# VHH binders against F-box/kelch-repeat protein SKIP4 (SKIP4): the designs that were tried, part 9

Target 1, 358 residues: F-box/kelch-repeat protein SKIP4 (SKIP4), of Arabidopsis thaliana (Mouse-ear cress) (q9m2c9)
Amino acid sequence: MACIVEDPQRAGQSNETQIALISGVPDDISKSCLARVPREYHMAMKCVSRRWRDFVCSDEMCDYRNEFNLAESWIYALCRDISGGVFLHMLNPFSSRRSWKRINDYPYIPMREGMGFAVLGKRLFVLGGCGWLEDATDEIYCYDAAMNTWFDVVPPLSTKRCYFACETLDGKIIAIGGLGLNPNAKRTWDIYDPLTRTCKSCSDVNIVPEMEDSFVMDGRIYIRGGVGGSSTAVYSASSGIWERMDDDMASGWRGPAVVVAGDLYVLDQTFGAKLTMWCKDTRMWIHIGKLSQLVMKQPCRLVSIGNSIFVIGKDCSTVVIDVENVRKNKMNGVMVCSSIPKTWDDDIDVISCKSVAI

## First folded at step 22 (VHH; from t25 with T57K)

Design fa1
Fold by OpenDDE, fold request of step 23:
Structure fa1 (fold): chain B 358 residues (1-358), chain A 119 residues (1-119)
Amino acid sequence: as target 1 above (358 residues)
Amino acid sequence: QVQLVETGGGLVQPGGSLRLSCAASGFTFDDSGMGWARQVPGKGLEWVSRIYDSGSKFYQDSVKGRFTISRDNAKSTVYLQMNSLKPEDTAVYYCAKFPRLSSWYFDLWGQGTQVTVSS
């Protein structure tokens, strides 16, 4: 018996002649017009009327913007401060004044570590984690970037996890491996389906238990873990099985990874900060360039938007690398980068970064 | 009883067409966003098309230009016209309702109808 929780907010819609979104304009046209407004103005739009707010916050708005190829990717960083508090920070990379902004306090997960961070559509998910005195959790929290609000109406993971790999594939959130109270959890992965709001667990012996990093490329999930990142595995969505990663590819995976236009980039931090690229054709890692340590503080996370790699370090110090330019201008190994200064004085560690397109 | 009942599935050759129908009952249809999802054996459920209460229509990239969603509020029915069908379209197709202002999840779906595209 699916308890249709009747949303109590439906009761008061009296036959009030639905006030047009825009006076004198059919709603379909109005929606089309509103959807073309740049993302930076969406907050202001929500202040116009309740109907505007509802539309701007709706998935319909996102669908329109996607259809029009107007979706704008902003960067969201899950961060931890010195107190152990977890916060969400946002960067609009298209702004003339590129600056990080704290969105709101994380209401639900104080002082947790080893959390998963995932994006589906306009929503951000914080999954699992553990605390100093708290065992691994199965809790999932969701932030809606359009609504600018957190909500906890998300089913939990099937398995309590911390320090696990978290990726999105085919509209699903995949939580892989990690640590937990269940010893079998290390070789399991959960698939969270938002459409059905269900989570299923799978097991595979090839899953590495202690996760360090992961990425998605060409419909496959790559994971790295083990002592010193010595173990790798690849999941193929087509086969549903985990396989061993190519040794040549694995050998160069020595830091945070990001996929840009189908190519894999890794920031090797063993001797400074070196950007390397996996060449699929030659099956070799190619040195792209070196980043100055003066402009970034480790540990760094990577996120890509278009042809740009954002290297985000401590205090959200950000370096932007244009991959096309770097490929063209192989000048003396120094990459021309733009930097985004930190906007706050707090010691902030970046846990994970993702982009959200709205 | 709140329910969605799919019809119109069947066997069709590649390049052929099918029209799926979904009859809704037990809820206010006019105010509800509707959609179609499909599940390939061994794979997860994926959305195919959505039609909001406003009439706005959206499609998964894989079916754009081939599929057309429509609704008849008077009949409390949603349709999926599927043209130029491909073997990859073989799946169980589910009619679904999604919550107001959200197409994120389905709060109701039918039993599904099998669509098989095979030479």
Scores: ipSAE 0.877, ipTM 0.957, lowest interface PAE 0.6, mean pLDDT 89
Fold by OpenDDE, look of step 22:
Structure fa1 (fold): chain B 358 residues (1-358), chain A 119 residues (1-119)
Amino acid sequence: as target 1 above (358 residues)
Amino acid sequence: QVQLVETGGGLVQPGGSLRLSCAASGFTFDDSGMGWARQVPGKGLEWVSRIYDSGSKFYQDSVKGRFTISRDNAKSTVYLQMNSLKPEDTAVYYCAKFPRLSSWYFDLWGQGTQVTVSS
């Protein structure tokens, strides 16, 4: 029984005389104009009319903004509070009043752990996870950042997973390894295709079972896991094969990783907080700078926007590092950073962070 | 019956041109976003071009300037004019329907037509 998920939006096509988006302006021009409005005003735009709302929420709007290079990246954090509840938080990094906001409750999965978090286009996906009383799941939840709403359950993963690596590559979501009821799950990855709403399962012995971190660089997925992060592997989409990661590169992967403008950065927290960069040419890790431990509350997650690294820690405490500036101005090894203070009184753990461009 | 039927595929030399057609039936075509996707054997499906019900057109970067999507609502047909074809364009091309406000998934697609670009 193909659950025809009736698109709730079918109902109201009353013959309402297609009121122009903007009076006296052709719709194509109107759309072009609306697409140029900064993202911070999109919520207000949705209040103008039904047609405006529909357009702002549409993929067409995103396509226009992408075509015009107007897409703005905001940071989204999947967070857990003291109650065990999971929530989505958002940061507009370009706002004069940079503050984290809780945007929506995660209605479906209180107290899940080991969830994957992925972004495709304007959509965020929360995948899998396990609970105290629940084994690993295959459920996928989708949040539309333009609509500011959660969708019902999308087609599930092929394999139930928790504590797995989750990345996006070539328009697909890749769920890698993890724990589950299926003993083979540890050595498998799922390729979820939103276009076709299908999930393909693959297996490789080189996959590590318990994932700690992952990143995408140069069209490849890098994963780290095992006891103390001792195991690494690299996936190439072209070959569909997992290979061993370079030992020199792997040796410096001692914390959360992020790719900025094609370069790999790692926040090494073994002896303080050090930002390091992998130099592809020399095949060496280069020290970029030090962060004060006073500014960072572990555990930290990294997100990049442009040339900036956002270090997001407990309670969504955020440090912003301009990588270009730091590389140019090596003042005494201390990085010039800006900070976004904690806005909540409650203890919040950051599970994962991603950026969404709209 | 709700269906999409692609035609116009074939063998062409590099630099050549093809025009794909997709005939739609069994649904309200005028209110539907349409598009083309392609699949290389062993690879995933990728979108190529979209045309919304409004007539707005969008293209994947790899085909921009070379491909042109159009629609004829009277004929319930969507077209893809492909110029300056490259070997990398070799794939099965699928006509697809998108949901009304979304282009992130296909709710209907055709059987596909083979396009081969080879010297």
Scores: ipSAE 0.852, ipTM 0.947, lowest interface PAE 0.6, mean pLDDT 88
Fold by ESMFold2, fold request of step 23:
Structure fa1 (fold): chain B 358 residues (1-358), chain A 119 residues (1-119)
Amino acid sequence: as target 1 above (358 residues)
Amino acid sequence: QVQLVETGGGLVQPGGSLRLSCAASGFTFDDSGMGWARQVPGKGLEWVSRIYDSGSKFYQDSVKGRFTISRDNAKSTVYLQMNSLKPEDTAVYYCAKFPRLSSWYFDLWGQGTQVTVSS
């Protein structure tokens, strides 16, 4: 669906600065109104005028939506096809027909492995990774979910790395450990500060080698590593130091993890698919329920939106768990879940999933 | 000669007020977004407030209702009125510029001015 703003000849003939955003409405009121439009219509809004496109794509739009508590989270899956190409799928979980859609404007990075995937605001970051012809890279690519475009990020990581933990904490992206030509990378972490466009490297002897999984909770990054997940560590941004993870908490971390409203959930697949929750007060894992229709093709990725956990497997096959409903009913049996069909794309591996709120 | 120059920092008691000023030169001020960031002891640099070229104003939650950003395009100056100051507002405050559409980073920074809130 082409629009008049896709024609540069017409754009040169109409100066949008001379035209109100909405006829008869001051621009500040217009922006307040436009910010209330549901995200599913934002692509169509870009076709109205150059001024509408600029506002919809701007951080100003996001600031208005956040101020009104109107931000909507969509899910983005970093995927690899059978040829080794890396791309994004996206899911609007609020659509009446929930289905995954492929994003076609991804910069092609063939045969890259072990990339980091992080979110800050409306932006997705793909960091590092290894190629067949090259060792680990320090490159950072950014996908802007409002503009629906990719761009290069500068500066790159301070340390070339792959197979590392990557999380967002306190408005910064933290890339932890991993592999590279520099063997010391496994004891370092990079802090990327987008506000200042700087990246610095830190080191500490207590970093867990061989990163397998991570999550962020209560201002801290939790990391599981070692052979079979035998080692754990916790990073606190306020102190800048690494601490020991609670042994009882670590013992139940036997699968992908997600945080919902400050509570840690883990999908434990060691003896069938079971959802468990860490109770901070009692220091115990609480059994929530079993998944009867779970996609059993590992690895599964977990993403939360509101009180819902999205379990995403191969080909983006997805199961949705309403955690509040399950907890209120206190079910000890099989959880009742909804599902979202796999993509029609053939043989797609899901590398990582994140949500982006706009 | 592109620069941002902050003034107005100092020592105040809790509950007091202070007004920071930032004079800009060497770029098209009217087309730029402007903002304030602060270096809080023990934390990294964090944004405080921003004002778009349109005049739209936004604040981090910890200062909302107490701080007011404004701009005077004729003087190429941005201000931060800080009321009801708390000890946790103690920081070096930086004036900064951001591109019109992308406020997630600042591409020009001032030298900073110290604000200290203590008895």
Scores: ipSAE 0.646, ipTM 0.881, lowest interface PAE 1.6, mean pLDDT 83

Design fa1
Fold by ESMFold2, last read:
Structure fa1 (fold): chain B 358 residues (1-358), chain A 119 residues (1-119)
Amino acid sequence: as target 1 above (358 residues)
Amino acid sequence: QVQLVETGGGLVQPGGSLRLSCAASGFTFDDSGMGWARQVPGKGLEWVSRIYDSGSKFYQDSVKGRFTISRDNAKSTVYLQMNSLKPEDTAVYYCAKFPRLSSWYFDLWGQGTQVTVSS
């Protein structure tokens, strides 16, 4: 039985005289030991004592694990069921039996579409979106992956928006373009700074109305949008401005994109599904291989972990591409990939996917 | 009456050292996490270091090995020892408090103290 999870801001009322985390062991040594336990066992650790629960759920635990280079990335898929309910599925990619697990705690968002999805540390953020009785919202919800619970985030976005690009850069969440009640939302972008709990809005003519895709590479945010995906732009944190994307680079962005070890990969959907990579040296797109049509259901979302690209389609049906391995292991030009079965839930749409490291 | 008061800022040459102090009042210091953030000219606020109520200490990569955070619970004071200072460390430094289990935001801020590293 899973432990009860409290609100992160109110978690952890411990005894003033504090019982040792591990009998006969100083607490600093105990924390070092607990931080080394693989993430798949963290849920069980929360059941040992209130002190263990507080530490496992804390940012201190994450700081220890990062300090030791022990952080483990799991994949979270923001999904919608046939009733319009929004929820998460999660996948531990390091488990020998890799399968998607549904997270049972929901935010209340009936028939909400066009939401942003971003990650900062152990936290997933769901931002904005449109409902039946409203055009767009500025609400932000946060899922804490250590606590396994949702909570409201304040302040909200500065600009109500849906169908927008959402990325994390330099510890801030950036919501870009989209649709809203205010015409300015289409060419605006919000910067949410969690450290100060502030949000500000900016404008730029290079931001186009409807977003189709985005990625972060080399400290820059790339966006593709407009009618038929015809417009591209790049934000650089160093300059604070938006510029046009390199035309040669943009020409190959004809499908979902992901960055693996600093290299841009795109699943080009123009004529079947083929994986291509942008080569910075030659300024050309390089063909990596084809993905079998038999295993791919569109629309697809891409997430990377290590050398692997996870292609996630309807019902969380998943194909795993090891980019180093598939360059060498093809059959008649088709990449040899592993797969992860779809969920038991029928008719699940995958809105967005991100990885969370703890 | 709840407040954080920084002292110890100033002008220093590259390679020099400064020690910032932050006196806390109006809350239970021993139960709180404490940290430092800085406002670098032309950039936004960034965290510098944090120290949990347990005494565990963590640092931003750019200051590891040069800066040391510490706390004296008896005096309700947190310190930042800054060694081998570089011109890039020039900023307004803020003392701040975070909730015991959640360091991803600060819920109480000091007034800030200017640190300038220049020849």
Scores: ipSAE 0.675, ipTM 0.894, lowest interface PAE 1.5, mean pLDDT 83
Fold by ESMFold2, look of step 22:
Structure fa1 (fold): chain B 358 residues (1-358), chain A 119 residues (1-119)
Amino acid sequence: as target 1 above (358 residues)
Amino acid sequence: QVQLVETGGGLVQPGGSLRLSCAASGFTFDDSGMGWARQVPGKGLEWVSRIYDSGSKFYQDSVKGRFTISRDNAKSTVYLQMNSLKPEDTAVYYCAKFPRLSSWYFDLWGQGTQVTVSS
């Protein structure tokens, strides 16, 4: 809405008569210092001044933190309560007291199932979905983790869809297959590009029907579909084509998956919670260890941060598995585990989990 | 008229250099972030570099150390110095504007200039 007014005499912010970010410090130096403050304290920084709040919430601060490898990953769980309401829980894994906290807004998102959940930078996206007796939607909602606010995203998806695979690759959100008003939705995928604010729809008759799960590895999106995950396919974003998944690799994909430093881990839930890893060199699945069903209740979701895998079950009950020695020089190294208490909110189902780095 | 106009594209051999310029008009240049994106054949658009109104500069990993973005607020112009060019840098390069605090999307785009790197 703002009218553009030419200002030929403009100088940098540190040359203005405005209040300095830090008294006695040029603003460019101040920004470098503020970007180094641990994320745990960013909420408090927003209370210092309007200028501090603007910088803390800006993409400029995120760019500084990424440039210097200071970004900190926090875990966000998309959850459903007993009433069917959808909301977020957040976990700071770097805190001395690691506990889940509910984000304090009233539910922003309508009650829905089969939604996509994706991350780009500091932003979480909830896409599509359907309700009881309600057709699929094309709506996209975004939660900005720096601002701690929700907003609507435009444009919507090109194709209304629910129960679809949803992944982020190369700065774009890709929504694959699923169900919707268009019976051919299962043969399409949408590419949402936030940079251009466009959504492109593509189709291929060979897309696996009925999406169940997905992961991203080595620049490719792997999907599992059909009854009980009987069909698999691989999407290469660089070429835009679909390929067949390696049969040996597909045979062990029997639960939620996560990639740690290029290595695929799967929580095999066929006969209990067994963590396995795909070994690329030998083309074999390796058993890493079992998780106690008394600590974890299905369904479980996986998120990785560094060499740690977070297994998140009902009520956000969480087991943290360190796979460092398994990754580096020991294929069957000792699995080191710890736990994080469940939330105080009873009967919370975890729909999906992602990490957000700021 | 609000617009961005790119110049400086062309053909160059691998290892060569090229300097793109983007002249802005019709808006307050000094209050805006500016950036470059490129459309690689078959791969869509990707950001290349951005420079905030504060002068802070950031680059996509694939061009870091080879490309330099700069701005001249007096001339309402943003530049992209591209050194050590590779065939993979062949693309249409777009100048773009982003809101001061939010660089995750570009809200004004130029018409683009072709850069071709070939032996």
Scores: ipSAE 0.644, ipTM 0.880, lowest interface PAE 1.5, mean pLDDT 83
Fold by ESMFold2, last read:
Structure fa1 (fold): chain B 358 residues (1-358), chain A 119 residues (1-119)
Amino acid sequence: as target 1 above (358 residues)
Amino acid sequence: QVQLVETGGGLVQPGGSLRLSCAASGFTFDDSGMGWARQVPGKGLEWVSRIYDSGSKFYQDSVKGRFTISRDNAKSTVYLQMNSLKPEDTAVYYCAKFPRLSSWYFDLWGQGTQVTVSS
């Protein structure tokens, strides 16, 4: 359904605007106060009144919280169970008892592989994908983390694709390369602009990365493909220009990547997992540290919040690396980390992880 | 049926000011969120400012402190006061409406008005 209780296309009077948010307080002051309530209580706020529910679910709430620098990033893991069902787990990393929670509000999402997963504002997008016996799709589903509901996104992707790079840059979702019914899909990319609700396809016959991994840094999308990262490229979404990746940078990109405060980190799980960082100024990879005893199975997904890297493996088993702390407090190159227990659901594959700030 | 019409664009010197206005018709203005977006040459479309039906106002970082959005519900009109203009502000400026409570996209667009900052 829609993100709000009313039809968003209807311009009409709503009876919830007749009641003050807080009795005796101007609504602009009330909104300033309500925006300061920690995110963990937002679900309870929806039960106070229809006006509170509408504000909590609104982009206006998010705008106030961003203005006050109060946005809280929670982690969402796109998961698949043994039956092939696709669903989300959510983690509040600021909770005193950090545990993964399953989100039970399912839409119908086909049992698919190679889906894109992207975030824009308070919204998570699941794009494309293909089944074992089915061709790629152009469908887009959206989860609104404030409403806690799924809805279909219109229009779909311009190109049906799976196993593609998918990133958010400059308020747009970029889907790059991959597989599909179009044999030249790997030479195209789609730009989904939510502001205008349009999707366009672009192509360049001379830029042909084989998609394996991607990240966003400094207004660019970095892409790695092929065995051992043999195919690399850099895309600047603001200009539409493809550029060559630094060879030294490409050579050290041997695992899942994440950007923390503008610095690129890569986790190589050879020999018990090793974290490295790309130094832009010197154009060299430096060793940050090793994880004590490799506990989780590949593949791992990485998400950053503040100075922390969350390493999320099978069943959402999680190791938390505070990059500032571990640079100070290493013991023989071994990082001092904390962990978050796996979920009670066994045999859960983690497809992708993103953070959503509200 | 529904329509947004922008006026007030033009040529201005760096450091100067302009006031854009946007007249709305064909919908209940008081219940609608309104905003401005701009098409910068070579860069594509970006949001500039938005004002909720509540009157709450928000701005893109690059214009914060220089631009002011306002609305006059009696006239069904949205304004953008643009002060301390820079050459980088040169663009076609569009008035737009967003759905109740959801400002992440605009569902009605004006035709745009050109703003040029040069000298």
Scores: ipSAE 0.662, ipTM 0.890, lowest interface PAE 1.6, mean pLDDT 83

